# VH-VL binders against Cytochrome c-type protein SHP (shp): the designs that were tried, part 22

Target 1, 112 residues: Cytochrome c-type protein SHP (shp), of Cereibacter sphaeroides (p81238)
Amino acid sequence: GDTSPAQLIAGYEAAAGAPADAERGRALFLSTQTGGKPDTPSCTTCHGADVTRAGQTRTGKEIAPLAPSATPDRFTDSARVEKWLGRNCNSVIGRDCTPGEKADLLAWLAAQ
Short names: E, the ipSAE of ESMFold2; O, the ipSAE of OpenDDE; V2, 0.75 times the mean of E and O plus 0.25 times the DockQ between their complexes.

## First folded at step 9 (VH-VL; framework fv_rolinsatamab)

Design h6 (from f60 with heavy chain A99V; at its last look DockQ between E and O 0.85; V2 from the best seeds 0.00; counts 0 for: pae E 5.6 > 2)
Fold by ESMFold2, look of step 9:
Structure h6 (fold): chain C 112 residues (1-112), chain A 121 residues (1-121), chain B 107 residues (1-107)
Amino acid sequence: as target 1 above (112 residues)
Amino acid sequence: EVQLVQSGAEVKKPGSSVKVSCKASGYTFTSYYMHWVRQAPGQGLEWIGEINPKSGRTYYNQKFKDRATLTVDKSTSTAYMELSSLRSEDTAVYYCARVKYYDSSWYFDYWGQGTLVTVSS
Amino acid sequence: DIQMTQSPSSVSASVGDRVTITCKASQGISSYVAWYQQKPGKSPKLLIYAASTLQSGVPSRFSDSGSGTDFTLTISSLQPEDFATYFCQQYYRYPLTFGGGTKVEIK
């Protein structure tokens, strides 16, 4: 694609005004949220806690692993990353993620 | 049940340092970032910085980067803010305040009672 | 840094009045604003956060509106316990920044 994980993370860090915190991103990914849809209380609902493994949509369709170690082209297409963030943040949290949340999530996921 | 209890008021001379403590109770200390905010007499609020109490990672407002040091002691659930090279314009009430970083909430839901630091000759 | 310009700096009002307080951000911050109440000698207290969510125990007479750069806090019918100073805060981008405050006083 049009970008790299490093470029995406740097862009979100610039928008946030602070360096990413990958540990915070991990915690957010694993957290249980209120505010989103009842059937998606966590990112792990569809993606699982082990992001090197395939996930599953709520209708049973397989989702390729999020980790670049298992799916090498993850986080190389800026439009697809923005779609994923928009869908997951709104479904799980009930709002768009802030630039800092995006930076944190990608910093953690891209290292997997 | 959540409490953030800060150390008492201090009077300091210019050029010295101050270290304010903030003891947390009633919640899991490592589940919330600790932030520090100050308020000069009759003025608004100014953010100093944050610390991740699990890792010790800090981030500072650039205004304070060279003078502020944030630390935690996990064994006592206590956060500290040290401000060095004090000047008269540092006279303010200093607050600790928490932010949940695991739950995507980005607002200060609980604040300490404040610590007045007075810097005078 | 994102500057939060709050107005008015003070307002004199009577019990039962509708009071509005505005904050303008120096750049777009979507809807990432929180509002605080501070009484004399006390620390700030959270009123409203994330998408106009009232903090637990905050009366329904408090509401906010706005997106982008222009935000308002409204007290629909001022009560005696509402005389305080109010601050907005953006949490879109670091450093976290606050408005200068609006003191709501008894007329």
Scores: ipSAE 0.156, ipTM 0.758, lowest interface PAE 5.6, mean pLDDT 88
Fold by OpenDDE, look of step 9:
Structure h6 (fold): chain C 112 residues (1-112), chain A 121 residues (1-121), chain B 107 residues (1-107)
Amino acid sequence: as target 1 above (112 residues)
Amino acid sequence: EVQLVQSGAEVKKPGSSVKVSCKASGYTFTSYYMHWVRQAPGQGLEWIGEINPKSGRTYYNQKFKDRATLTVDKSTSTAYMELSSLRSEDTAVYYCARVKYYDSSWYFDYWGQGTLVTVSS
Amino acid sequence: DIQMTQSPSSVSASVGDRVTITCKASQGISSYVAWYQQKPGKSPKLLIYAASTLQSGVPSRFSDSGSGTDFTLTISSLQPEDFATYFCQQYYRYPLTFGGGTKVEIK
């Protein structure tokens, strides 16, 4: 890919104007939200709480593990990451994620 | 009921330090960031910094990074803000305010009652 | 830093009036704006956040609009308890920043 988890995090930190907080990212990932789509109340809805394991879509389609430790090419395509964060943040939270939220999420995921 | 109760008013000399406390109750202390905001007399609001009570992670407004220190005592659910090298321009009401880890980013749903810090020679 | 330029600094109005307060961000911040009410000697009170979400207990006469750089808070029909100072705040980027405030005074 054109990037790495570390490079993406650095870019989002720069945009956010603050260092990422993996703990905050974890909290967001595991949280139950009411602002998004009813059938996707959490990131864990599809990816599971253990992101080193495979997840599945609402239709039952398997999703490769989200953690780079289990899926090495995760977060190596900047355009792809931005696309899917856009989609998933809106589905779960009901809005775009801020740069800080993106940084926090990736910081936690990259550490898994 | 969520409450943030701050310590009382302070009068300080230039060059000294002040430490304001903020005792939280009515919610899980470690589930919310604690932020500090100040307001000079007749002026707007100025963000000082934040602390994650769970991890102890802090981040400061660049303006205060060399003078402000945020800490927490999890056992007493109390947040502290210390500001050193005080100057007259630091005269303001200082507020603690909580921010949930996640519902909707960094807005402040509950505030302490404020602590007036007056710096004068 | 993102500057939030709030206007007007003060406005005189009567009960029942429609009051509009504007806040302009120095750069695009999507919809990450919150609004607060503050009365003399009291701490700020959260009114609206996350794109027109009213904080619990806030009357429906309060509303906001805008995205990008221009934002507005509207009080559709001013009530006696609404005379206060109002502040906008952006939470798109650190450091968090506030508008200068708008004092709504009785005419």
Scores: ipSAE 0.631, ipTM 0.888, lowest interface PAE 0.8, mean pLDDT 94
ESMFold2 (binder alone), look of step 9: mean pLDDT 91; pTM 0.942

Design h7 (from f60 with heavy chain Y107P; at its last look DockQ between E and O 0.75; V2 from the best seeds 0.00; counts 0 for: pae E 6.8 > 2)
Fold by ESMFold2, look of step 9:
Structure h7 (fold): chain C 112 residues (1-112), chain A 121 residues (1-121), chain B 107 residues (1-107)
Amino acid sequence: as target 1 above (112 residues)
Amino acid sequence: EVQLVQSGAEVKKPGSSVKVSCKASGYTFTSYYMHWVRQAPGQGLEWIGEINPKSGRTYYNQKFKDRATLTVDKSTSTAYMELSSLRSEDTAVYYCARAKYYDSSWPFDYWGQGTLVTVSS
Amino acid sequence: DIQMTQSPSSVSASVGDRVTITCKASQGISSYVAWYQQKPGKSPKLLIYAASTLQSGVPSRFSDSGSGTDFTLTISSLQPEDFATYFCQQYYRYPLTFGGGTKVEIK
């Protein structure tokens, strides 16, 4: 693709004005939220808690694992990453993620 | 109940250092970032920095990174802020404040009572 | 750094009045603003965060609005316990920054 996990993370870190924190990213991914759609209270609703395994959409369609260890081309396409972030942050949280949240999420996911 | 209890007021000479403690209780200490904020008399709030108490990882407002040091002691659930090379303009109330990192909300939901640090010769 | 410009610096108001306080960010911050109340000699208390989420125990007379750069805190019917100083805070980008404060005083 047009980018790498490291390059995406660096871009979001610059926008946030701080280094990413993968532990914060893990916590956000696993958290339960009330601001988005009632049927998607967490990123884990569709992706599961183990990101090396396939997830499912609400209609049962399979989603490839998020972890690069299982899906090697994860986080190498900037348009796909922005689309994933947009859909998931808005569906789960009810808003766009901040640059810091994006950096944190990618720092954790890219290491999986 | 969540509590953040800070050490008492300090009077310091210019050029010295101060270390303010913040003892946390009523929650899992390592699950929440600890932030430090100061407020000069009659003025607004200024963010000093944050520490992840699980990892010990810190990030500072650039204005303070040469003089401020944030640490934690997980065994006593206590956070510390040390500010060195004190100047009279460092006279302020210093607050510790908790922010969740297990949630998408980052504002400070609990604050310590504040510690007045007065720097004068 | 993102500067938060808060206005007015003070407001004189009576019990029952509608009070509005504004905060302008020097750059777009989406909806990542929080509002705090601070009484004399006390630490700040969180009122509202994220996309207009009231902190637990905060009365519904407090609300906010805005997105991008311009944000407003509204107290729909001022109560005696609401006379305090109010601060906005952005948490979109580091360093975290606060508005200069608005003191709500009895008229």
Scores: ipSAE 0.067, ipTM 0.760, lowest interface PAE 6.8, mean pLDDT 88
Fold by OpenDDE, look of step 9:
Structure h7 (fold): chain C 112 residues (1-112), chain A 121 residues (1-121), chain B 107 residues (1-107)
Amino acid sequence: as target 1 above (112 residues)
Amino acid sequence: EVQLVQSGAEVKKPGSSVKVSCKASGYTFTSYYMHWVRQAPGQGLEWIGEINPKSGRTYYNQKFKDRATLTVDKSTSTAYMELSSLRSEDTAVYYCARAKYYDSSWPFDYWGQGTLVTVSS
Amino acid sequence: DIQMTQSPSSVSASVGDRVTITCKASQGISSYVAWYQQKPGKSPKLLIYAASTLQSGVPSRFSDSGSGTDFTLTISSLQPEDFATYFCQQYYRYPLTFGGGTKVEIK
């Protein structure tokens, strides 16, 4: 890939103008949302609460673990990450994530 | 009912320090960020900083990073803002304001009643 | 820092009037703008945030619009209790910043 989790986090922190808060990222990841699609009320809907384990789409397709510790090539392609966050933030939250939210999410995920 | 109750008005001399408290009730204290905002007389609002009550993580407006200290006491659900090396320009009403970690709640949905800090020689 | 330029600084209006307040961001902030109402001697009150989401209890006569750099708060029909000062705020990037305020006064 063209990047790393640390590089992505640093970039999002720079855009946000503040350091990432992994705890805030955790809270967001585990939260139940009402602003997105009814079928995807949480990040955990597909990825589970334990991101070191495989997830599953709403159609039943398996998703590799989200945590870099379990899936080493996670968050190594910047364009892919942006596409993924764009899709999933809108699906779960109902809007794009801010740079700060992206930083927070990745900070927590990278620590798993 | 969510409430943020702040300590009373303060009158301080230049060079001294002030510590304002903000007691939260009616919600889970550690589930929301606490922010501090001030408003000089007849002026707009100025963000001072934020604290994650759960982790203790803080982040400050660069303008105040060397003088402001945010803390919390989880056992009493109380947030504190200390501002040192006070100057006349620090005369303002200081507000604590709640903002959730996420869910489009970054805006401040509940505010303390404000604490007037007057700095004069 | 992102500067929020609010206009006008004051406006005189009558009950029933349509009031429009503008906030311009110095850079693109998507739709991450909130609006507050503040009455004399009181703390600010959240009105609208996250792209036209009304805070609980806020009358429907309050609405907002805009994306990117230009944002507008509209009071469709001003009521007696609406005379106050209004502030915009961006929460897209740190440090969080506010507009200078708009005082809505009785004509």
Scores: ipSAE 0.734, ipTM 0.907, lowest interface PAE 0.6, mean pLDDT 94
ESMFold2 (binder alone), look of step 9: mean pLDDT 91; pTM 0.936

Design h8 (from f60 with heavy chain E50W; at its last look DockQ between E and O 0.03; V2 from the best seeds 0.00; counts 0 for: pae E 8.1 > 2, off the site)
Fold by ESMFold2, look of step 9:
Structure h8 (fold): chain C 112 residues (1-112), chain A 121 residues (1-121), chain B 107 residues (1-107)
Amino acid sequence: as target 1 above (112 residues)
Amino acid sequence: EVQLVQSGAEVKKPGSSVKVSCKASGYTFTSYYMHWVRQAPGQGLEWIGWINPKSGRTYYNQKFKDRATLTVDKSTSTAYMELSSLRSEDTAVYYCARAKYYDSSWYFDYWGQGTLVTVSS
Amino acid sequence: DIQMTQSPSSVSASVGDRVTITCKASQGISSYVAWYQQKPGKSPKLLIYAASTLQSGVPSRFSDSGSGTDFTLTISSLQPEDFATYFCQQYYRYPLTFGGGTKVEIK
């Protein structure tokens, strides 16, 4: 990987003009949203509420746990993280996440 | 049912090459990394590398980087491992093994039956 | 490269015994260890991965513990089908490396 969780979070904080808040990130991750696709109302639809456990795509493929404690290399590749954020934010919320939302999400996920 | 079926045993001379095949069935071949691992007689396991069948991207254990070549044929769902400049120390059972998760390359849940490669003069 | 030193090389045990196998990493690897079972003439079988998660179909008598450099695999009550060779594998970083194996034999 080209980065670290700390470097990614710092970059998003700079773009947001505010420090990350992991509790906001947790709340966003666990929330149910109505702006995205009907079959993905929450990040937990595919990843589950316990990010130390495997998730599943809507096509039945198993996804490695999001938590770095269970899956090495989580949040160490900036392109992969941007793709994950783009897919999940658009699928769940119906738009790109703001830099502040990205900072908040990573601050929470990276600590898991 | 996921199956990985490997080619048969090979007897090779030092300095030659061997190419072992691994035909996958029972899952979407391009969705999971394929690893190669070898085991010398009575010995432990040694990781050779992986290939992403979708992109063809590879990553090798540095020990094998100059001699191992991993490839795939998507149309036949078959992975290949070629090892060149064979030495007697390369005598081993060679396994293909599928990564557990779609987005991971760390550990393997399905293994081929193994292919014995014997290198002798 | 991270070396995985496995001990003992073999253990003689009876059905019903509690068996422990240790694996020591040459540097800290957090909890990133997986365990495999291999019977003679067969390919390895995944037992445990991702923070002590049992692979599907693996009996609950198998467990692991450890963090940092010292890891153990425990079979709480040895069964006849458990006589095999066991390997640890680190996945903290590449290259992926395995312990030398522990053969569990009939006493």
Scores: ipSAE 0.021, ipTM 0.710, lowest interface PAE 8.1, mean pLDDT 89
Fold by OpenDDE, look of step 9:
Structure h8 (fold): chain C 112 residues (1-112), chain A 121 residues (1-121), chain B 107 residues (1-107)
Amino acid sequence: as target 1 above (112 residues)
Amino acid sequence: EVQLVQSGAEVKKPGSSVKVSCKASGYTFTSYYMHWVRQAPGQGLEWIGWINPKSGRTYYNQKFKDRATLTVDKSTSTAYMELSSLRSEDTAVYYCARAKYYDSSWYFDYWGQGTLVTVSS
Amino acid sequence: DIQMTQSPSSVSASVGDRVTITCKASQGISSYVAWYQQKPGKSPKLLIYAASTLQSGVPSRFSDSGSGTDFTLTISSLQPEDFATYFCQQYYRYPLTFGGGTKVEIK
């Protein structure tokens, strides 16, 4: 990859003008949302609450664990991370995630 | 032919639990989400939640999150809805409903015949 | 929650009449509305979904219109078998919600 979790987080923090908060990231990840698509009320809908385990898309495809501890190359491709955060944030919360939210999410996920 | 056949009427005391079954046939059980909706006497419809029979994942109306439990038995193509801590306001006909997915949205193309649950002291 | 306010609650009509039922959402829900027919002692039956798509087997006399907050179900020429209660439903956001129903009864 062209990056690392730390580098990504730093970038998002810079954009947000605030430090990442893993606990906020956790809360967001586990939260139930009503602003996104009806079939994706939470990040956990596909990834599950335990991100060290495999998830599943709405179409039934398996998703590798989000946790870098379980999937080493997670969050090592800048473009990929941005693409999927864009897609999933809109699916779950109904809008793009702010840089701060991205920082928070990655901070929590990277610690798993 | 798609069919959803539910268990029979129940009479329960307040504070007890009820478990309604919904046996599906005529289609691939794990290929469709199963929703549950209830209708109090003379009232409208109220959505309870859904379960993905394939994964077992569920999502609930916040109103029922702490009392409703949706499960499935893939071997028998049967969905279950359990509602605990029953109160008189839970008296209603409970329906299982197959969801047809369109553009990440849910509408119900097939319904069970309904199960009347009466809660009274 | 998104409230679906349905009107009228009841309407008396005769065979051959044009019947219009309205459903108003408390907020914009695009076109994510479905309509159901329910007869006494029976479960709801899907009529229309996904922007005026008739469910298989549903007569063409049933149609819907609207987007945003105002939606309408129309029965162009009421038939004897159409006397029933009709419900709208939004599937734009959770929790999924239904209108209060409109009973179409014989005049």
Scores: ipSAE 0.014, ipTM 0.653, lowest interface PAE 7.8, mean pLDDT 92
ESMFold2 (binder alone), look of step 9: mean pLDDT 92; pTM 0.942

## First folded at step 11 (VH-VL; framework fv_rolinsatamab)

Design i1 (from h4 with heavy chain S102Y; at its last look DockQ between E and O 0.77; V2 from the best seeds 0.00; counts 0 for: pae E 3.3 > 2)
Fold by OpenDDE, look of step 11:
Structure i1 (fold): chain C 112 residues (1-112), chain A 120 residues (1-120), chain B 107 residues (1-107)
Amino acid sequence: as target 1 above (112 residues)
Amino acid sequence: EVQLVQSGAEVKKPGSSVKVSCKASGYTFTSYYMHWVRQAPGQGLEWIGEINPKSGRTYYNQKFKDRATLTVDKSTSTAYMELSSLRSEDTAVYYCARGGYYSSWYFDYWGQGTLVTVSS
Amino acid sequence: DIQMTQSPSSVSASVGDRVTITCKASQGISSYVAWYQQKPGKSPKLLIYAASTLQSGVPSRFSDSGSGTDFTLTISSLQPEDFATYFCQQYYRYPLTFGGGTKVEIK
């Protein structure tokens, strides 16, 4: 890949103008949202609460664990990460994620 | 009902410090960030900083980084803002304001404000 | 820092008038703008946030629009209780910043 979790987080922090808060990222990841699609009320809907384990799409397709500790190549492609965050933030939250939210989410995920 | 009740007006000398309190009620204190915003007489609003009451994590406007200190007492659901090395320019109404826990950094509830007057 | 340039600084209007307030961000901030109403001697009151979401209890005559750098708050038909100062605020990037305010006065 062209990047790393640390590099991505740093970039998002720079864009957000503040350090990432992994605890806030955790809260967001585990939260139930009402602003997105009805069938995706949470990041955990597909990825599960334990991101070191495999997840599943709404159509039943398996998703590799989100945590870099379990899937080393996670968050190593900047374009792919942006695409993923764009899609999933809109599906779950109903809008694009801010740079800060991206930083927070990745900070928590990278620590798992 | 969500309420933020702040401490009373303060009159301070230049160089001194002030500590304003904000008691929260009507919601889970640790589930929302607490922000502080000030408003000089006849002027706009200026963001000072935020605190996560759960973790104690803070982040400040660079302008206030060296002089402002945000703290909380979870046992009393009270947030505090201390501003040191006061200057006449610090004369303003200081507000605590509840923000979202994620990145919804807008403020849905505000304290009544605390006037801090700095004069010789 | 993201500067929020609000205009006009003041506007005189009558009951029933359509009032439009503009806020321009110094850079793209998507739609992460909130609007507040403040009356003399009182704390700001949240009106709109998160892409045209009205805060609970806010009349439907209040609306907002815009994305990127240009944002507007509109009061479709000004009511007596709407005479106040209004502020925009961005929450896209730290530090959080506010517009300079617009005072809506009785003509």
Scores: ipSAE 0.805, ipTM 0.932, lowest interface PAE 0.5, mean pLDDT 96
Fold by ESMFold2, look of step 11:
Structure i1 (fold): chain C 112 residues (1-112), chain A 120 residues (1-120), chain B 107 residues (1-107)
Amino acid sequence: as target 1 above (112 residues)
Amino acid sequence: EVQLVQSGAEVKKPGSSVKVSCKASGYTFTSYYMHWVRQAPGQGLEWIGEINPKSGRTYYNQKFKDRATLTVDKSTSTAYMELSSLRSEDTAVYYCARGGYYSSWYFDYWGQGTLVTVSS
Amino acid sequence: DIQMTQSPSSVSASVGDRVTITCKASQGISSYVAWYQQKPGKSPKLLIYAASTLQSGVPSRFSDSGSGTDFTLTISSLQPEDFATYFCQQYYRYPLTFGGGTKVEIK
């Protein structure tokens, strides 16, 4: 694609005004939320807690693993990453993620 | 019940340093960011910085980056803020404040505050 | 740094009045604002955060609105315990910054 995980993370860090915290990103990914759609209370609803394994849509279709170790082209297309973040943050949390949340999430996911 | 209990008031001379403690109880200390905020007499609030007690990540308001140091002692569930090279304008109430579990940028519990007075 | 300009600095009101406090951000911050109440001699208390969520135990007479740069805290029917100073805080970008405060006074 048009970018790399490192470049995306650096861009979100610049927008947030601070370095990412991958542990905070892990906590957000694994968290259970009530602000979004009732049928998607967590990012793990579709992606599972082990991001090296395939997830599934709510209709049962397979989603390739999020971890770059299992799916090497993850986080290399900025438009796809923004779309994924938009969909997941709004479905799970009920709002767009802040630049800091995006930086944290990607910092954790990219290391998986 | 979540509680943040801070050390007592301090009177300091210009050029010295102060270290304020914040003892946390009622929750898992390493799961929540700790922030420090100050309030000069009769004035608004100013964010000093933050620490993630699990990862050790710190980040400071640039106004304080050369003078403020945030640390934690996990064994006692205690956070510390040290401010060096004190000036009279550093006279303020200093608060510790807990950030959220995964979105840690607003503060749901606050310590009682520690008055630091800087005068010759 | 994002400045949060809060107005008015003070408001005199009676029990039962509707009180409106505004914050204006120096740049767009989407909806990432929190509101705090501080009574004299006490530490701040969180009232409202993310997406107009009331903190546990906060009465429903408190609400907020706004996005972008203009934000409002409303107390729909002022009660005796609501006389305090109120602060907004942005959390879109570091450093985290607060408004200058609005003191809500009796009469």
Scores: ipSAE 0.390, ipTM 0.826, lowest interface PAE 3.3, mean pLDDT 89
ESMFold2 (binder alone), look of step 11: mean pLDDT 91; pTM 0.943

